# Designs tried in a protein design chat: VH-VL binders against Large ribosomal subunit protein uL10m (mRpL10). Part 259

Target 1, 224 residues: Large ribosomal subunit protein uL10m (mRpL10), of Drosophila melanogaster (Fruit fly) (q9vpl3)
Amino acid sequence: RGKINIQRPKAPHYERARVVAVTQPKYPELPKAKSCFKTRAERTQQQQENPYNEIIAREVRNWLDHSRLVAFFHLSSITADDIFRVRVQLHKQNLHLKSYGSKIIEQAVKNTRYEAIVPLFHSNHCIVFSPDPEKTAALLRIVRRVPQMVLLGGIVEETMLSRNQLVAYAQMPGLHAVQAQLVQTLSQAPGHLIQQLQAHQNSFVQVLDVHAKNQMNEETPKST

## First folded at step 14 (VH-VL)

Design hb80 (from gn1 with light chain D55W; framework fv_imvotamab_arm2)
Fold by ESMFold2-Fast, scan of step 14:
Structure hb80 (fold): chain C 224 residues (1-224), chain A 118 residues (1-118), chain B 112 residues (1-112)
Amino acid sequence: as target 1 above (224 residues)
Amino acid sequence: EVQLVQSGAEVKKPGESLKISCKGSGYSFTKYWIGWVRQMPGKGLEWMGIIYPSDSYTRYSPSFQGQVTISADKSITTAYLQWSSLKASDTAMYYCARHWGYSSFDYWGQGTLVTVSS
Amino acid sequence: DIVMTQTPLSSPVTLGQPASISCRSSQSLVKSDGDTYLSWLQQRPGQPPRLLIYWISNRFSGVPDRFSGSGAGTDFTLKISRVEAEDVGVYYCMQHTHYPWTFGGGTKVEIK
């Protein structure tokens, strides 16, 4: 092995870390012949990492298959100590905070009913999984004290919910009929919304929220 | 009730091929990984590999890569462990077990004893 | 590969007395997703392994409360508060944080 290093970013402010990353020194471009040689070596390294992404994507898919509650968050800069405390509190409620790269999320949900969530993960994010949907209220209570985590939406009982719908669901635990009405089939509607989801994650959430409100009003004319 | 039922004991000679089975019931077969674990006589447990039955994706322990093949047939909820050419050192009890990230290996088959001798 | 070291190799214990098993990993079992995947298995003579504890300290369904797990990072412990006759067997720790998945060498619990 010998490839594992102790990672200590030492950057308490995200703003500063971003500036440093952008200004990081780069080596000059290699001559054509050496460029080909370097590309070959880089290609070999890329192949070694590919199998890891394949297995982790299936692990994520497995979490989605087993979780009756999935909540999506935007994650702003937070210290390791703070996120550890949040993870411990969530774990006591059978709520599991996970973070994955956007490419892994994309591979995990590709060709599944959850494909519409991909645009949510184009910025810094985290996901909370639970096999118990009754824990939604506990989740929101814990996260309320963590301003770095901003709720974007979620999936409850295999149905996609906007931020407002998920909050409403949390306030009506144990009322199956009312909960089912809040959990209207958004997973069937967003098929054509993906094209409008590319720009902003907040815009995606807003589009789903507007659509959900239209569904709740039950106006949906069957066209012409 | 979750149950994993393995095929019966096998007695083989070196160089022979073998395929043993593990049939799952009482759960959604494609939602769980199936792993294979070897236990040599009087020794501990060794992870051999896993398969994700939904798409037949496999991952092997380096010590078993190229030595065995893991496969699954989701239409009959059965996973398989196969050798193209057995060696005396393959003599062991072989267990299949159901896995997912939350609980690890939560339910186990009864084991298949494989004896390889001349 | 992660090496899982169990101590002791054998633990003779009097009925009703406590037993403690230690498991040490060669490197941290904290996965990149933030969680630690360590479990404990029991194997009674002539039987397949049985899951006792998952996620360091969570008892599996049907496991008596006299079994408890604890630990973090590289050091983990399984405790049996009062050993009963049916607890005779070999106990294994297992990690599935890093590939390849690995087991401890086992600890044999016997009645004196």
Scores: ipSAE 0.661, ipTM 0.841, lowest interface PAE 1.5, mean pLDDT 80

Design hb82 (from gn1 with light chain N58E; framework fv_imvotamab_arm2)
Fold by ESMFold2-Fast, scan of step 14:
Structure hb82 (fold): chain C 224 residues (1-224), chain A 118 residues (1-118), chain B 112 residues (1-112)
Amino acid sequence: as target 1 above (224 residues)
Amino acid sequence: EVQLVQSGAEVKKPGESLKISCKGSGYSFTKYWIGWVRQMPGKGLEWMGIIYPSDSYTRYSPSFQGQVTISADKSITTAYLQWSSLKASDTAMYYCARHWGYSSFDYWGQGTLVTVSS
Amino acid sequence: DIVMTQTPLSSPVTLGQPASISCRSSQSLVKSDGDTYLSWLQQRPGQPPRLLIYDISERFSGVPDRFSGSGAGTDFTLKISRVEAEDVGVYYCMQHTHYPWTFGGGTKVEIK
């Protein structure tokens, strides 16, 4: 009906006393009363935290399972208008640019074949999904014009590829060449591929550190 | 080929329990969501809920939360829709459909007609 | 809940003529992941629904090219360039951007 009673200027000590009374770890209240009469706010808060992460994580896993092309990028500062333009251009090629928090990605890939990608998402990132691996060349052409997006690696036909391998794959237009590349990639030790992906991420951390220092130097004469 | 085959028509009395099935074949069952959609006689489509068969995670429409239970058994590639106590207002055609994020509901079962009358 | 409003409720069309169905959502269908999850379904008399269009404009396998989808944000359109006898049925738009997922009320396409 109204928020008037809650927003009384003289309410702070009352609110504190209520919180302390409700949260008494040493001397618990009647558990049955608390469990039976949870407030609407308490129920809403629990629903917002847990169900959101749970369903979105499964949506991410679903996209990973159905995308024959997945490309991982480091994402530098970019305006909403610029990223929207990039998303539109990619979408015309059935390439889907998406961004998720690291916790959601971790939940999505935990105990799956994709678990190795978690370290790629410690910094600012985005992912491009496509059901069509033939679009790898189109992806790289579009992203070449977007310096804020730096390719880290990807997954093609369920095979993890480093940045260099993905670039090479994009330059192989024939079906036989593609199949040969996949066979060669499958023969590689998984540890080597993961190390290569992590090395690229570490290199970008160094680039970001240099960029941040340069940005700070440029802004020093023009403090807020 | 991809197929979703649903159990046959049911005629029940109010208060009875019911469990209908949707068997998937021709695809990797655990890689797709299965959703349930109700269509009351002469009316449109209503989304009831969805299940992720890989771990049996469910999400329901608020209108159906607590009224039905959705479950799946991935060992026999079958999803289920269940009522503990049927009402006359449950009389409808019930469809199962396969779902993933890009293509939405791409393949549909033939439907199960549930008639609840005294 | 997202309300999906379809117009018209009924569309009597002469064979070979075009038909157009509009779908308007009560709020934007752009999901937090950047994509818009809008699909169109066809239900022929006595049959289950059939997917026609997904991702606003992508035709599903086996769907004739006379069907096309377009739109953005809150306003979406399904067009049939030349209506055939087998196109008789009820057409539904569906959003799966926001939970709960919702369908439009349906548009009945029939031959006059």
Scores: ipSAE 0.751, ipTM 0.887, lowest interface PAE 1.1, mean pLDDT 81

Design hb83 (from gn1 with light chain H96Y; framework fv_imvotamab_arm2)
Fold by ESMFold2-Fast, scan of step 14:
Structure hb83 (fold): chain C 224 residues (1-224), chain A 118 residues (1-118), chain B 112 residues (1-112)
Amino acid sequence: as target 1 above (224 residues)
Amino acid sequence: EVQLVQSGAEVKKPGESLKISCKGSGYSFTKYWIGWVRQMPGKGLEWMGIIYPSDSYTRYSPSFQGQVTISADKSITTAYLQWSSLKASDTAMYYCARHWGYSSFDYWGQGTLVTVSS
Amino acid sequence: DIVMTQTPLSSPVTLGQPASISCRSSQSLVKSDGDTYLSWLQQRPGQPPRLLIYDISNRFSGVPDRFSGSGAGTDFTLKISRVEAEDVGVYYCMQYTHYPWTFGGGTKVEIK
C-alpha cells in the first residue's frame, strides 16, 4: 500500500473514502465515457474542426513534398498488433506507414500537384512514405507478407506510377531504374496516369468481388 | 549549401517596435517550415512558433500568442519575427531554424541578440 | 504542455569514456499517425544548436557514429560511445509530436 508523501497518520479505509468523496469536485454526468470514447458526432466535429485539420493537412503535404517514395494501399481488416508489427518492420527500412481520414487528405492536397490522388481514398486506405526511393523493393517484400495491404500505385521521384510500374521499378537494380521509370511516366499526361491508378483500384475491387464469390461457393475440407 | 542568415544584434528601449529577419538559401524555401526559438541568457531553449512559407500559415506556442508576430515573404526567401512593443523581459538570443516534420529543426541560423533596456 | 525531463543536469566525463543522457516525457510521444517525434540537439558554447538525432535514433548528416539514440513512448536515451573534447556543450531533447513543441531543460557535458 502506497501513501501520499504529504499524508499524516493512517486513517481507516471507509473514513478515508468519505474524506475523498466530500472534497472531490462535482463533474457533469458521463465525463469518463466522453473522454474515453468519442461519439460519432464528436468524431465528425473533430474532423470538421479547422485548427486540427489545418495543421495536420500541412503535415501531410510536408510528407508528400519530402518523400521520394509514396505508396498507396487498400487496407482490409487487420488487428492493431499486426499493423504495429508491420509498422515496426517498415520503420527499420525508413518506410513510414500512415493513415489519415479522407477529409484531411482532401485538405492537404487541394490546390496542389497532388490533388489528383483524392479519388484513391474513398475506401479504407493507408500510405507508406519514404525519403529513399531505393526502399521500394524492401517495401514490396515486407507487404507481400501482409495480405490485408493491397498496393494500388504510388509516386516515385515526383512521378505517378501504376501498381505494375511500381512493381517493375522495384525489380530493377540501381540508379538506372529511377531514370527509366521517370522517362517512361513523363511521356504520359497526368490525367492518363490518374485514370490508370483508378483503373487499378477498380480492378482490385472486381478481383475482391470474384474472390468473395468463389470463397462463398467453394468448400474446404474440415480437419475434424 | 543550406544556410539561414539572421539580421544583426539589436539594442532597443521598452515600448519600441522591432522586426528581425531570417533569410534562407540553398534549398526550396516553401517546402520547409521556419520556426523561431528563444534562449534567455543562461537558460534553455523555448519554442515560439512556426510558419509554413508556402501559404503563411502560422502556429504559436501559447506563451507567445499575442506577444509576437511571425511572417514570411517567399519572394525573397525571408521569415520575420516582430514585436509591436518590446519589454525588458524580451532580452534574449533569438534563433530561426528550418523544419521538416520528420527531421525536426535540421539547420539553424546564427542567432540574433536582442537587448531591451532603458 | 508536455514536460520533457532530462537527467542528469550535468555530466562530467573522462575523455574516451561513454556518456548517457535520459529524456522522459510527461505523455506518450506517439503521434496519431503512428510515428514518434523526438530529436536531440547539441549546443556548443557561443554557437547555435545543432541537430544530432531525429526520429529517436536517426543520425543527422555529418553527425559522428559515436552518437546514438534509442527509446520509445515516454523514455528516451542519447548515448555518446567515446566522448571527445569537441563534444563539450549542452544537449537538449525536443518533442515535436504535440503542440506546443517543447525542449528538455538541457544536460551539460564537460570533461573532467
Scores: ipSAE 0.663, ipTM 0.842, lowest interface PAE 1.5, mean pLDDT 81

Design hb84 (from gn1 with light chain H96W; framework fv_imvotamab_arm2)
Fold by ESMFold2-Fast, scan of step 14:
Structure hb84 (fold): chain C 224 residues (1-224), chain A 118 residues (1-118), chain B 112 residues (1-112)
Amino acid sequence: as target 1 above (224 residues)
Amino acid sequence: EVQLVQSGAEVKKPGESLKISCKGSGYSFTKYWIGWVRQMPGKGLEWMGIIYPSDSYTRYSPSFQGQVTISADKSITTAYLQWSSLKASDTAMYYCARHWGYSSFDYWGQGTLVTVSS
Amino acid sequence: DIVMTQTPLSSPVTLGQPASISCRSSQSLVKSDGDTYLSWLQQRPGQPPRLLIYDISNRFSGVPDRFSGSGAGTDFTLKISRVEAEDVGVYYCMQWTHYPWTFGGGTKVEIK
């Protein structure tokens, strides 16, 4: 950052404000918009001509379906210039910062696997999309310098992650190392589970049960 | 392998109806838009409209609104372009193409030539 | 509607020489979501269009690295660093920022 804290400009002095008001040209009051009565059919047609919310909601759903990384942020007051700079930095990493109204998000995710995200969007928000989940670390590094963007959570490879889980994911080794960690974890967890299942089987399964099963298998079930 | 296969060439008279098809394969049909593009003989490309097959939502170019109908049947992964009454000015090559958020039209059908003459 | 103006209309080039195509939009192609939706398509004689470049500068899968895109706002360029015989065809820019989606008029690349 290193930006100097500058106090906001003060409002014009009373004398100046009065002079401006007196010297500005006076315009006639604009009449309230004249409304023409429209038939139901005309209103329906007008809505079809301006289906912004409908098409954008499907565009958002399409982004969600095709992004391996989706990160959700609360967005505090930020200047247009500052958000533009953030967007440029993110785009260099194939990270796409997008902002949509909460109503559009709600329409986009309704009756889909993404519906659980709706509560995240009841205030100012933005979303970062990427086809590359390995960019999560780059994303968090960039937004760390943007206090106005507060991470809420995300979706990685179709899995919903909390803020803490997404931060942990970002700190993991690269894809090849993650695969190695996963293999190590799977080799330990399945072994323990298999051992437990075998112990239960050895404790509960008896020769009589095995004999009974063989008896049922050898005799066709015509008389049982 | 992603493929869009279109129906064969059509020769029609003015006033006749026509429905041409575009069958998608090698991908999740309902997760992509299908668009239709017209190319008149010796001319450039014109966007006609799109459909989102998941719910059959359509959006048309104003110049094609009311002139054609776009539809899709996700059970057979096929999109359609239909005219109720053809005009000689409808003579053109018609392409279907797949669309998604990270790129515009990425895979294209081979085209369907429609000739309308008496 | 957004008008997409391509120059030149025709570009005869000697094999191995570079070619440059310009595309200018009547309005900014920066969408309300902050992204710019500009792509380039190639149409070889008798074939359907083929995607070359999307998102201004990203080469589509299988597209040779001799193709590159650049630009911002309203002014975009497609460059072919070293034209090969198979590059003969018509090139179109396309915007999908604003509805209706519109194409440029096309630039014919041919060997001299």
Scores: ipSAE 0.694, ipTM 0.859, lowest interface PAE 1.4, mean pLDDT 80

Design hb85 (from gn1 with light chain H96F; framework fv_imvotamab_arm2)
Fold by ESMFold2-Fast, scan of step 14:
Structure hb85 (fold): chain C 224 residues (1-224), chain A 118 residues (1-118), chain B 112 residues (1-112)
Amino acid sequence: as target 1 above (224 residues)
Amino acid sequence: EVQLVQSGAEVKKPGESLKISCKGSGYSFTKYWIGWVRQMPGKGLEWMGIIYPSDSYTRYSPSFQGQVTISADKSITTAYLQWSSLKASDTAMYYCARHWGYSSFDYWGQGTLVTVSS
Amino acid sequence: DIVMTQTPLSSPVTLGQPASISCRSSQSLVKSDGDTYLSWLQQRPGQPPRLLIYDISNRFSGVPDRFSGSGAGTDFTLKISRVEAEDVGVYYCMQFTHYPWTFGGGTKVEIK
């Protein structure tokens, strides 16, 4: 009843703020600057020691264990509103788009069959989970209209698949029993799949870099 | 078929210890969380805590932290709820339930009635 | 702790009539992953609870289509389009978004 604090503390460091306010001279807009290696290190340490990382890592492992379809994506800059709309569309198809820090992913898959996927998550990423592998076609159809999401590969029926294999799986409606067996036959060892997925990721980054450079070069001469 | 089978009813005195069980069958025990839920006579449901049997990680409701201990033995697919010292206010029906992701508490045990009276 | 308020406390209905149960949370149930972890449970007299609906609106396996869920944020509704005799019992909403997990107080559905 009255157990919940309806008010979130505004000033967790009230006494520190008081001391700083009293002793600090007026200065221009610079107080909003955030560049500091020590600050980044402190954030990293706090995240690593965060007790919520323990529960979240197990939740991620639980999703991996219960999803017959897991798709890995590289995620380029996208607005919160745009990703929310994509998430809503996917959710209607029992597809669950989730984004976790690489540290949480590492904790979730450490000492499991999924440990080989850790290198995929050093760049900006997201994962789509579903208990229903038949939704692979719906997933690809939705993501086709989201250029910021680039498919790297996935796991179907506990079998790691490259991008091309996942696309092939999606394009064979009505043959799921036969295709599941074909998927198993075509799959490669996790190490080889990770290498292929990393190659696709590197190719995407390279294409973006070339595109950005070409856009800059083409726009610079054309601008006033 | 998925089943959670709980131990039988218990009648205890205040101050006594008790350990009740919940045995899972028909599924991969280590891939699901097991939660415990209390229902006092004529009252609603209260979440007590959960355990991840794969590594015995536990999370408790603050109201039950220190009041009970949740454990699991994955070799016999059984979860446990234990009191070191019972009190009359522990009189209730106790349910175990299976949990994963958004399909939380999908299958339930039949319940264990615990009566604590002097 | 998130408080889950259910209304009404009791819903006497005539066989074949619809029933509606509301559940309101003290905070948004949208989790940081974007999903909303709201479920509805049915408890028939003398029986353990049974999952009816998860993730706001998805019916669990074996649940009749006369049951439907809807809602967003803090306001959620369970509807029974045509109440049958076997629907007598207490209905609970439950949130899994925030720890500790909490249940609504329950709504008793009974036949007139």
Scores: ipSAE 0.531, ipTM 0.766, lowest interface PAE 2.2, mean pLDDT 80

Design hb86 (from gn1 with light chain H96R; framework fv_imvotamab_arm2)
Fold by ESMFold2-Fast, scan of step 14:
Structure hb86 (fold): chain C 224 residues (1-224), chain A 118 residues (1-118), chain B 112 residues (1-112)
Amino acid sequence: as target 1 above (224 residues)
Amino acid sequence: EVQLVQSGAEVKKPGESLKISCKGSGYSFTKYWIGWVRQMPGKGLEWMGIIYPSDSYTRYSPSFQGQVTISADKSITTAYLQWSSLKASDTAMYYCARHWGYSSFDYWGQGTLVTVSS
Amino acid sequence: DIVMTQTPLSSPVTLGQPASISCRSSQSLVKSDGDTYLSWLQQRPGQPPRLLIYDISNRFSGVPDRFSGSGAGTDFTLKISRVEAEDVGVYYCMQRTHYPWTFGGGTKVEIK
């Protein structure tokens, strides 16, 4: 198992904290010369967090744009060793299991065609990417043995598929032309996917409306 | 056909500004990163930085941070590398190349030779 | 910065014989997402670099099957099973796992 860089991993947190305490330079306290909306410490923390999140969000967007197969899973508690074994097995089939924080995924899909769908999977999820849609059957065979991973749905050849539609696609003959035809047929199913997407969009809109109304009720009168 | 076409060779004096270009064609320009790579005469390759043309997000190698500016204009599918003030040490061949995901710099421009001499 | 060490510096090879190039990284190239961003590039004299292999062993479109890549973690190898005249050039390994992205120093393949 090689070192995996989520943020640039260095010493364990406790060692890092100790090094910072020992080597931290003493800076003079800034006078309260000007009022600002954010403190220097707050701005520094945001700047350090933003570069990591910004680059990773574009990487996620790029994987979405170039993967002809994307599968979304709910991920229950699983050990590092177990998920590593799953990753190795998937990688042999050109399937790339990735786990990102909800904030990074939200940033990645904001203002894109994927926005309505990906936010639904933010709670304990993982995503499998592949440039090869013929690997859908191999994916489902592998994850069938991993009860901690529950299929939610996916995207095949730029077509949104529900869990049941993706399972049906995986059971079709391995001929690419036949599979492409099936994807078109499944995506033409009357109202089911559109209704589910609209219901989810309406749920988000309702949550946002409730939040906006609560915010408006709590706010002092607007000065214009 | 995927193609990256770079601007022609430049001969400059120290202190002058310069902007060179890399035009992409035959693919969806905004779905790939464009990176810039320097090769000094007779030397190896050095990564300078990268841009995501969809929103012009940039990331630089620390050695080139503040020395050059990378930009892109997606309306004409062109990325740029710019110096505000050239130095003799900037004499090199400059390449642009695109990448995505785990596929590393798959298509390269032909290169732009920049010569800076007094 | 991740240091990429290539050996040998120069590889004179007889036509039709195999060639092997090693690339060693100062740190593991397995990224936090589980993938390894190690590639091999070929640069023929007077030409821009060309991608040969990505993700350790995946041959890029149009690259002859005499080229193969292998390795894991910090130790990677590019092999040419039977060197042809058009294979003359400088070969570079490249990592994109850690910022800044870095290249190996290059290995010159020559005919003897």
Scores: ipSAE 0.624, ipTM 0.823, lowest interface PAE 1.7, mean pLDDT 79

Design hb87 (from gn1 with light chain H96K; framework fv_imvotamab_arm2)
Fold by ESMFold2-Fast, scan of step 14:
Structure hb87 (fold): chain C 224 residues (1-224), chain A 118 residues (1-118), chain B 112 residues (1-112)
Amino acid sequence: as target 1 above (224 residues)
Amino acid sequence: EVQLVQSGAEVKKPGESLKISCKGSGYSFTKYWIGWVRQMPGKGLEWMGIIYPSDSYTRYSPSFQGQVTISADKSITTAYLQWSSLKASDTAMYYCARHWGYSSFDYWGQGTLVTVSS
Amino acid sequence: DIVMTQTPLSSPVTLGQPASISCRSSQSLVKSDGDTYLSWLQQRPGQPPRLLIYDISNRFSGVPDRFSGSGAGTDFTLKISRVEAEDVGVYYCMQKTHYPWTFGGGTKVEIK
């Protein structure tokens, strides 16, 4: 025995005390990443302290206006080192991973055609931008190996696409038809020298690329 | 074709006011920023400031803050650079150039030569 | 302010030979978003500046492939593989990573 601290037991309401003790909540001790490189709390703190957030909002609007591919992701817990590796891989394909606070996104898209994306950013998020919509397949290949990034949807050639539609875009019949047309052209060039066939192929590819881009952008086709 | 066309050369005396222009064409004017760059005779390039024409938001280099005013009128796709009172040290070539985000200035105006002398 | 130091100040080059221009920044140009906003401009005598290279290494539309950019962090290089008569002029590096945006002092390319 020896000296012990004798607690005063509560005879009345004892059952309540036992119930409270049994149901006592566990402390959350592991902070998790809530954004690309910064937690939501950290981004909110920076927004309140930084008077230049209005510039960042306009830069977001510029990215939206100048990117023919925009993909939206929910970001679950991921280490800074892991997301940095993903960022490097994406950058090699001209894919630019950005993370902005929800308030900045809302400010950037308010009163624009992009305003419909605001609900996507009520949770932890990040965005991938590219001027090149042909990189959609590369984007999906890279992100497939990053389970912490969950595709929500995107914008391609100014058209809002769901997750399933964006996945389908990467495998578009239009792109396959263009490839088929190129193969058909190669098989229909009898008697031409290798140099002549290559010249025809390059000119044909340029025409098809211009036509495909104009069709997606609602632009008039350019002459060859 | 994307073009930025600037107003003609100006010869002014110290203390006079001046407003020069930069008219954009061949692109969506409100989707780009317009920046102003000074080049003093025989010297390099100095960034002065930028404007986002969509809402006329401006940002200035600290060395030019309070020395000039940048404005834009999106209805006529034109940006402006203005002095309330010119100094001899304002003698320079002034260029406008467009950009988006943090990308470089991709298209430049031909320049407006401003000469300020007694 | 970020100081952009260009070397050499003047580069006399024999026609058809390579030229190399260095640009060194006083601080890292890697922005918080992980990108580096370093560009190269060419100014021919009596003409406005012209964009050659953006985001370190990307050639702007219409720029010949003899121009190339490289670098990271604080050290950047512009190379001209085969200098032509039309390449005479002053070359500037520019950073947009930190406000205020700043230019290098320029490098004059001359034919000897």
Scores: ipSAE 0.510, ipTM 0.735, lowest interface PAE 2.2, mean pLDDT 79

